# Designs tried in a protein design chat: VH-VL binders against q0atu2. Part 177

Target 1, 119 residues: q0atu2
Amino acid sequence: MLDKKARIRTSREYRNVFEKGKRLSGRFLIIYYVENALDNNRFGFITNKKIGMAVIRNRIKRQLRAIVREYQGQVKNKHDIVLVARAGIGKSSFEGMEKDYIAIMKKAGLFARNANKID
Short names: E, the ipSAE of ESMFold2; O, the ipSAE of OpenDDE; V2, 0.75 times the mean of E and O plus 0.25 times the DockQ between their complexes.

## First folded at step 9 (VH-VL)

Design s43 (framework fv_ivicentamab_arm2; at its last look DockQ between E and O 0.64; V2 from the best seeds 0.00; counts 0 for: pae E 2.8 > 2)
Fold by ESMFold2, look of step 10:
Structure s43 (fold): chain C 119 residues (1-119), chain A 119 residues (1-119), chain B 110 residues (1-110)
Amino acid sequence: as target 1 above (119 residues)
Amino acid sequence: EVQLVESGGGLVQPGGSLRLSCAASGFTLSSYAMNWVRQAPGKGLEWVSIIYEGGYTDYASWAKGRFTISRDNSKNTLYLQMNSLRAEDTAVYYCARGSDYEPYYFDLWGQGTLVTVSS
Amino acid sequence: AYDMTQSPSTLSASVGDRVTITCQASQSIDSWLAWYQQKPGKAPKLLIHKASSLESGVPSRFKGSGSGTEFTLTISSLQPDDFATYYCQQYDSYEYPTLTFGGGTKVEIK
């Protein structure tokens, strides 16, 4: 589980990431990210109603949180990062979402602690 | 003052090779996604390749296997290695910087370098 | 893959005219479209991103609109500096990143 300090909580915090952050798209996900003034990373998750019913959206959020938690030790610190699910994510697998996240984070340069993944 | 300056263009025969350079000044090249875009004489713009902040790359399908994008962060310089050149590769080659918000549209361009492939 | 069809290919106009350039995508690209201006012998210049967001320093007579598959660039009162070639560019590809430009619209003096 992500600690409460590692969560983006308020509308103002989300708006800051969307307005000031960089955007990078993948097959199933879009990330928005910006440096923060904290000692830690914070993560947010967006699934809108176009993706499906609430049970589907909640399942996707749980899967994305699990993926983020699995790789959080590799993420360069001091960033606010929002994961936005693309409309087609409901047809993906957990492995597909995981590969997409890894690729996006590598392209963003946010996995700097794992130099071997540049291979 | 922020600038991009391409060099290394010239006349080559089909099957030949060239390495293009793009020197960046006034900003840190590795803080942005960097792109190559070409324009054949009298024709439109065509995307060639991208290198992301994290060092990962993507190519137009026709460029894969023949062209290689790279960068040297110590020299603040972007490169395009072009092999197995064909007459249809004749174009002005621009380097282009992805925006502050995302890698996919270009807010800074160099003036280009001409590559002519002719027997 | 996406095809971007830009029309007209050439347009003759006078200073003061309202000019409209159309760009059509073969598949929906939502609002992920940029517009560029290019003068002979010069690099392209970004005018608009995300279909309608005007870049800093670009005159307000330039307006972008549209979403999905059909997009327009309108110049409300053409100025001498606006005679150039205009390109649209889509940047919404979810499976294979593809950055595709339209074929261009040359705006000439009538």
Scores: ipSAE 0.404, ipTM 0.801, lowest interface PAE 2.8, mean pLDDT 88
Fold by OpenDDE, look of step 10:
Structure s43 (fold): chain C 119 residues (1-119), chain A 119 residues (1-119), chain B 110 residues (1-110)
Amino acid sequence: as target 1 above (119 residues)
Amino acid sequence: EVQLVESGGGLVQPGGSLRLSCAASGFTLSSYAMNWVRQAPGKGLEWVSIIYEGGYTDYASWAKGRFTISRDNSKNTLYLQMNSLRAEDTAVYYCARGSDYEPYYFDLWGQGTLVTVSS
Amino acid sequence: AYDMTQSPSTLSASVGDRVTITCQASQSIDSWLAWYQQKPGKAPKLLIHKASSLESGVPSRFKGSGSGTEFTLTISSLQPDDFATYYCQQYDSYEYPTLTFGGGTKVEIK
């Protein structure tokens, strides 16, 4: 589980990312990201009913949090990043989700230069 | 004023190579995702390639292996290296800027440069 | 694949007419659709993004609507400056490059 300080928690914080941030769309994920004035990154996760039943949405959210946690130390600091799960993600493998996340983060240039990146 | 100016187009023989340039002014090219879009004479628009802010590159399926997108930040210039050119590659080639919000629609276009592939 | 079918290919109209152009996606693209205007010998100009968001400086007579697989561009009262070719473009997903333009609609004088 992500540290509380590494999580976007309020509606206002989410709104700020959506309104002022940039958007990148992958196969299974959409990310919104914007610089923050903090010394750490914050992550948010959005799953909606288009993905499927609550049990599926919760599974996806757990998987996304695991992915973000795995690569958290390789992400440039001072960013608020919201991951929005796309409808088709329920049929994807964990590896597929991870690959999509990595690709999107590379596109955004959000990994540190010395990060261990995979294609 | 912000603008894009393409150059490098001309007549080439089949199998030949050509490198197009797109000079940006009024904004920092590397802060945006940049695209190449082409249009055959009397035909519609066709996306060719993108280079994201992070430097990641993608290509249309038909363009992979023959086309290479790149940029020189010091010159604020975008490039498209085209190899093994075919008659069907004849087109006006536009450089197009992805929007500040997301790279997938294009809010700024150059005037285009004509590439003619003919024996 | 994200195929985009645009109709009609050609449309003849008079000044003052209400014009409607349709773009159909092969699969749902939510609202990730843009519209462009292109005049002969000129680069395309962005009119609308996110299906209905009008770009700055674009006249209010242009209206984008739709979501999912069906989209429309409407010109409420055609002006002389509006005779041009219009293109829709989807930008739903980009893991595999799938940016696709519609075939275009030429709006010409009747």
Scores: ipSAE 0.694, ipTM 0.911, lowest interface PAE 0.7, mean pLDDT 93
Fold by ESMFold2-Fast, scan of step 9:
Structure s43 (fold): chain C 119 residues (1-119), chain A 119 residues (1-119), chain B 110 residues (1-110)
Amino acid sequence: as target 1 above (119 residues)
Amino acid sequence: EVQLVESGGGLVQPGGSLRLSCAASGFTLSSYAMNWVRQAPGKGLEWVSIIYEGGYTDYASWAKGRFTISRDNSKNTLYLQMNSLRAEDTAVYYCARGSDYEPYYFDLWGQGTLVTVSS
Amino acid sequence: AYDMTQSPSTLSASVGDRVTITCQASQSIDSWLAWYQQKPGKAPKLLIHKASSLESGVPSRFKGSGSGTEFTLTISSLQPDDFATYYCQQYDSYEYPTLTFGGGTKVEIK
């Protein structure tokens, strides 16, 4: 479970990320992200009916929260980030979702610099 | 005024190497995803490579291992290092800026620089 | 990789004509499609993103429509400066190569 302060909770907060934020798509995930005026990061999660039945959507949402929590310390501070699961995510492994998350966060410049940066 | 200016094109023999440059002015290059797109004489557009804001890179499958995209933030300049050049690499090479909201469509293009690979 | 097919490859038209260019994706790309205009000897210019969102400074005679696998670019009253080659580009960005352009449609004077 993510701390209450680290969760995007209201429709207005989600709308702000979608309207003002940047979009970056991966294999199983899409992120929308924008810098906030707070001292912390906040995360939102969206799983659409296209993924499958409620039991599958709930499993995916729990797994994504676990991945985000595991890597929260590596995310640059002061961002609102919404993760949207793509239709194909229901057939991915946990490891597959984790790898996709890490890749898109690195592409977005939201993780610390790593050996893959050429500059 | 916001602009991109490519340079470094020319005639090179098969198996040779060439480095293209793209100088950005009127904006900070490191705040955007930057792309190389090429066009063979009389043919269509073909995406080559991207460097994301965070420094991560991706390549067209045929470019991987031969071409390297990079940037020098201090010079506000994008590069494409091309090795093991082949006749089919003959093209005008454009640098193109990914949109502020989405890295994968291009809202600003340079004038292009011609690379001719011929004996 | 998504295959992007444009039709027609060449179109002959007169000033004042309504012209329609079609772009088909081999699988659904939702609305993640851009249209570009390229004049001879010049770099491409972005006209439309997200299938139907017109870029600032682009004349209102240009209109994009469609979603899923079939998209159209319509020019309601062709002007002399509209004779150019037009390209669609998918950017759903999860197939290799990451980004794919259509083959282009050349709009030439009749």
Scores: ipSAE 0.559, ipTM 0.854, lowest interface PAE 1.8, mean pLDDT 88
ESMFold2 (binder alone), look of step 10: mean pLDDT 91; pTM 0.936

Design s44 (framework fv_ivicentamab_arm2; at its last look DockQ between E and O 0.73; V2 from the best seeds 0.00; counts 0 for: pae E 2.1 > 2)
Fold by ESMFold2, look of step 10:
Structure s44 (fold): chain C 119 residues (1-119), chain A 119 residues (1-119), chain B 110 residues (1-110)
Amino acid sequence: as target 1 above (119 residues)
Amino acid sequence: EVQLVESGGGLVQPGGSLRLSCAASGFTLSSYAMNWVRQAPGKGLEWVSIIYEGGYTDYASWAKGRFTISRDNSKNTLYLQMNSLRAEDTAVYYCARGSDYEPYYFDLWGQGTLVTVSS
Amino acid sequence: AYDMTQSPSTLSASVGDRVTITCQASQSIDSWLAWYQQKPGKAPKLLIHKASSLESGVPSRFKGSGSGTEFTLTISSLQPDDFATYYCQQYDSYGYPELTFGGGTKVEIK
């Protein structure tokens, strides 16, 4: 996705996240996430044929990658994270997907503190 | 021993307030989504509220504005602040831990604490 | 949003009987359903998650099945320890939990 090291690439890697990870659902997205043994995060994206034609699925995947890239600096390291598009995501705007991602990541506790989120 | 122990129940007048506590032992409370579930005498189970790993909260619609879920990680303790209590809030209140995989089904329960709202 | 209708509300049975409890959802919840057992004065105990996945330590005589809107819990040979109330619970959240339980099925000694 952003960098080769930041991508979940193999079926085994995806299976590990689905079998060992936690699941948290939003309006348009589901995330699965698990700690990894690396010093970095890895991201995976799944869009299935229920969502629509290949053009629609490719657009959604590009939008999700852009959202992840924008917020990657806030994500706690050492996690494998798979974003799964829900069937209704095709009706969402980019802003709607972004808001959903932010809410899910906050609920999961995957965003690290920054200067604007003092606790 | 892995367990949850609720306390703080008792008799309270309508319109009153009460704070329930749930002490966790044998695990780190903030590593799980934590829930409150209640059961009126002789009745079924009713979900009340959740606090996620990241500290975000959700409530049953009837509880919003009256009940507040919170936690104190240094004491490994979950709380439920209940305000503007009514007779229909009379119930046993359970603390319940979300599973290792999903926040919304509960693999560990406390013994419950009885709240009676009566004049 | 999701109503869970559980039947029967009370069921009388003898040790050794096959017992079936039904839970119906008002709309599809795919397989996101859990079953709990509760004895008088005790907290509920999780038996099954995701419709059919048996929890560790739960006897194999318990089986969950179903998907979509109709689900069953079957006890293949009722034991004395199984006289209790059973609850189903849906957990098909869409960003805001609408967690609902069925009304319960009390399994009593015949």
Scores: ipSAE 0.491, ipTM 0.840, lowest interface PAE 2.1, mean pLDDT 89
Fold by ESMFold2-Fast, scan of step 9:
Structure s44 (fold): chain C 119 residues (1-119), chain A 119 residues (1-119), chain B 110 residues (1-110)
Amino acid sequence: as target 1 above (119 residues)
Amino acid sequence: EVQLVESGGGLVQPGGSLRLSCAASGFTLSSYAMNWVRQAPGKGLEWVSIIYEGGYTDYASWAKGRFTISRDNSKNTLYLQMNSLRAEDTAVYYCARGSDYEPYYFDLWGQGTLVTVSS
Amino acid sequence: AYDMTQSPSTLSASVGDRVTITCQASQSIDSWLAWYQQKPGKAPKLLIHKASSLESGVPSRFKGSGSGTEFTLTISSLQPDDFATYYCQQYDSYGYPELTFGGGTKVEIK
């Protein structure tokens, strides 16, 4: 579960990210992102009806929150980031969503460099 | 104000190599996704490659393994290394800046540099 | 990659004419389409992004419309400065970008 401080909660906050932010599309995800004036990152999640039934959308949303939480320490601070699930995400594995998220965040320059990578 | 200037084009033999440069002025190149787009004489536009703000790269399927996009942030310059050149690579090569909103449409172009692959 | 079919390939027109250029995508690209203008010997210039969003400094006589698979660029009253080749470009990426342009429409003087 993400801390409440790390969540985008209001429609006004979502609109700000969509209107002022950059967009980058992945295979299963689209991110919209903008630098904020806060001391932390905030995340939003959108799963529209094109994905499938409510049970599928709720599963996807829960899985995306888990992925974001797992990698939150690698995200450059002071950003509002909205993840929008694409129609095909319902057919993806958890690993597939995770790989797509990492790829998009790296392309966007939002992942901090891992200077001391050790396998 | 903002400008892109390509150089390095010329006549090369089939199978040869050539490196194109694109000097950016009026903006910081590393803050944008940067692209190469080419145009064969009398023909249409064809996307070649992108380097994202985060430094990751993607290529048109036909360019993979032959072309390498890179940038030198200290020189504010974008490069395209072209190897194993073929007659069908003959084109004007444009340096193009991905928009501030997303990397895949181009709001600033250089004037191009002509590459002629012929014997 | 999505095939982008642009028509007509060549159009002869006079100053003051209404010019319509069509772009067809082989599958839905939502509204992820840009239009460019290219004059002989010059680089392309961005006119419109997201199918209908006019770029700053582009005259209001240029209008983009459409969504899904059918898109149109309209010049409501052609000016001398508008004789050029126009290109559409789709940018609906699914992780690995394969950006594609239409074949171009040359708008020449009648």
Scores: ipSAE 0.701, ipTM 0.890, lowest interface PAE 1.3, mean pLDDT 91
Fold by OpenDDE, look of step 10:
Structure s44 (fold): chain C 119 residues (1-119), chain A 119 residues (1-119), chain B 110 residues (1-110)
Amino acid sequence: as target 1 above (119 residues)
Amino acid sequence: EVQLVESGGGLVQPGGSLRLSCAASGFTLSSYAMNWVRQAPGKGLEWVSIIYEGGYTDYASWAKGRFTISRDNSKNTLYLQMNSLRAEDTAVYYCARGSDYEPYYFDLWGQGTLVTVSS
Amino acid sequence: AYDMTQSPSTLSASVGDRVTITCQASQSIDSWLAWYQQKPGKAPKLLIHKASSLESGVPSRFKGSGSGTEFTLTISSLQPDDFATYYCQQYDSYGYPELTFGGGTKVEIK
């Protein structure tokens, strides 16, 4: 699991990202990202009823957290990033989700220059 | 003042190649997602390609393989390499800046440059 | 790709008229829709994004509304400067973006 300090936890923090951040859409994910004034990155995760029942939403959330954790060390510092699951994500594979995440992060230029686990 | 200025349009024969340029001023081109959008004479608008802040590129399905979007940060210039041109590629080609919030709608346009493909 | 259908293709109106343009998406795009105005020989100009958010400097007589698959652009009182062609554009995207425009609506003087 992600470190507590690496998580967006409050509604105010989420609102700040949505209002002041940038938006990028992928096949299964949408990310909102904005620079923060901290020494670390923070990640948020949004799932809603459009992606399926609670069991599905919880599974997706776990998978997204696993993906973010896997690549966390390769992300540029000082960013708040919110991942929003799209409706079709419930039918996607883990690999598909991972690929989508990597693609979006590349689009945003959020990976560090020396990142070595990027497809 | 922020502006985009396209150049490089002209008359080419079918099967020919052409490279368009879009010079940005008043802002850093690489800080935005940049797009090419074309418009055939008397017709509607058609999205061609995008290059994101991270340098990732995407294309319309019909454009893949024939069109290549790129940029030169040192010159603050966007490019569109067009190969194997066809008569139906005849159009005014606009460079368009993706908004600061998200790259998928366009808040700044150039004046366009006309490309005519004819024997 | 999303298909965007605008209606009508051409609209004749007089100064002062209330004008309504419709844009229909082949599938739900939530609120990810933009409206542009284009005059002959000129580049398009962004009027509205996110279906209803008016761009800075755009007169308040322009109003965007709708969500899902049905969207409208309304000009409450048509002005001489408003005769132009209007385009809607979806930007929901599926990661492999295929951004699509409507066919356009030409607003001409009656």
Scores: ipSAE 0.726, ipTM 0.913, lowest interface PAE 0.6, mean pLDDT 93
ESMFold2 (binder alone), look of step 10: mean pLDDT 92; pTM 0.946

Design s45 (framework fv_ivicentamab_arm2)
Fold by ESMFold2-Fast, scan of step 9:
Order: sequence, then C-alpha cells, then structure tokens
Structure s45 (fold): chain C 119 residues (1-119), chain A 119 residues (1-119), chain B 110 residues (1-110)
Amino acid sequence: as target 1 above (119 residues)
Amino acid sequence: EVQLVESGGGLVQPGGSLRLSCAASGFTLSSYAMNWVRQAPGKGLEWVSIIYEGGYTDYASWAKGRFTISRDNSKNTLYLQMNSLRAEDTAVYYCARGSDYEPYYFDLWGQGTLVTVSS
Amino acid sequence: AYDMTQSPSTLSASVGDRVTITCQASQSIDSWLAWYQQKPGKAPKLLIHKASSLESGVPSRFKGSGSGTEFTLTISSLQPDDFATYYCQQYDSYSDSELTFGGGTKVEIK
C-alpha cells in the first residue's frame, strides 16, 4: 500500500493537478501530472462509474495502487500524479494495466534512468 | 521569439528516402512533445508522428515501419526519416509543437517543407 | 481512430456575417477538440483548445462550443482577416491510436 504522504487526498489537490498538470493517455489509463514543491511524489486514483459496479472499481483501484507501489522507486521525485482509469480497463489483465502504466510513465519522462540501481 | 523552421523537402522517386529537419528557436525542444503533420496539395491536415518529452515515439498506422521521428537535443532540431516513399506521401510536412498542458494539440507550427514523390 | 466530419466543406459569407462551422465525431471525445485557422500558403494557427478555451491573442468573436460528438465554431461578426480554411481536431487519442482532423471548412468571400 502507498504511504499516506504519497497520496493525493483532497478535492483541491486533485483540481490543482487537473487544472495545471499535463495529460498523457494510454490504452487503459490517463495520467495527469505536475511538479510539486514537496520532497516526495503523491499519487491519486480515479475510477468512475463508466468502468462498472463498485466491486469492479474497487478491484481496479487496488491493482493500480499495487502497480504504482511496485514502480515507485523509478519515478522522478517531486510530482503529483493522478491516474484515471479509462472505459474498458475492467476487461484488462493486471499485466496489461502494468504494461500500460510503464509505457505512459516513460512517455511522460517520469521514470528515472537508474532509480533502483545507482552505480 | 519562438519559431520552428522545416527543411529537407524536395523531389524524390517512389521507393526513395528523405530526411526532414525542423530547427527550433526561442525554446528548448526537449521540454515539449513534438509532432509532424502533413497536408497533400489542396487537401486537409493529417497527423504523422509524435515524440514525447521522455523520447518515446508513436506513429499514424500508415506511417509505422516507414517513418522514424527523432530529435537531437544538442542541435535543438527535430527530424523525420521517411523511407519507402509513395506518390501518396506527396505533401507539405509541418513541424508542430504540442501544448505545454497536452502533447496532442499544437500551439506552434513551422512554415512547412514540400515533399514531392514522383517518377 | 475516431472519424471527424466537418460541415459545410465550403461556405460563402460577407464581412459582418455570423458564421457557424460544425464538427462531428464518430464516437464521444468528451471535450478533447481543438480548432485551427489556415490561410492560403501559411501554416495552421491554433484558435481554441478543449472545445471552448480561446487561445491568447485570438479575437473574442471566435467561440467554440459543444461536447461529446457535436461541436461548433462560431464567428459572430466576420472580418476580412477571417477568410480562411478552418479545421477541427480531436485529441481523445492515446499512444497506440491516432489524432484526427476534420476535412476542413473554407470560408470564402460571397
């Protein structure tokens, strides 16, 4: 699970990312991202009713948090990043969501070259 | 102050190759997603390719395998390598800058360079 | 990729006229639509993004509206500088799909 300090929590913080951030689309995910003035990254997650019932949305949200946590060390520090699930994500595999996340983060330039292997 | 200038267009035989250049001035090209958009004589606009801030690329389906977008940050210049050219590739090719908020709409365009593919 | 249909392909108008151009997407694109103006021999110029957000320096007589599948560009009082071809462009695309433009609308002198 992501530490609470690594989470975007308030409506105002989400609005800031949507209004001032950059947007990139993947197959199953959209990210909005903006540099913050903190020493850490913060992530937000949005799964709307178009995806399906609450049980499906909750599963997807848990899986996205797990993916973000797995790759957290590779993300350039000082960013607020919101992941928005697109319609159709409910039929994707965990691996499919993971590949989409990696691709979009690389396109955004948000993955550091040597995040977990400094030599 | 900010400007894009294309060059490298000309007459080429079907099956031939050509490399287009786009010199950026007044801003740092690597801080933006950059695009190529073309327009056949008397016809509408058609998106060709994008290179994202992170350096990853994407292409129109008909351009995949034939065209390669790249940039040289030291020269602040964008390129489009075009191979296996066909008569239907005849067009003015524009270099276009993706917006700071979204890579997918274009807030700055070059003058264009004409590519004619003819026997 | 989403098909973008623009209408009319050509319209004739006089200075001072109200001009409306329509753009239809084959599927909902929310508000992810831009409008461009292109004069003969020149590159396109961005007028509007996100369906209705006017670019800095673009005259207030230009107005974009719509969401989902139907969008309009309106010029409330046509000026001599407004005779040009106008293009809509959807950008609800993702990295393995395509950006698409409408076919264009030429606004010419009556």
Scores: ipSAE 0.402, ipTM 0.832, lowest interface PAE 2.5, mean pLDDT 88

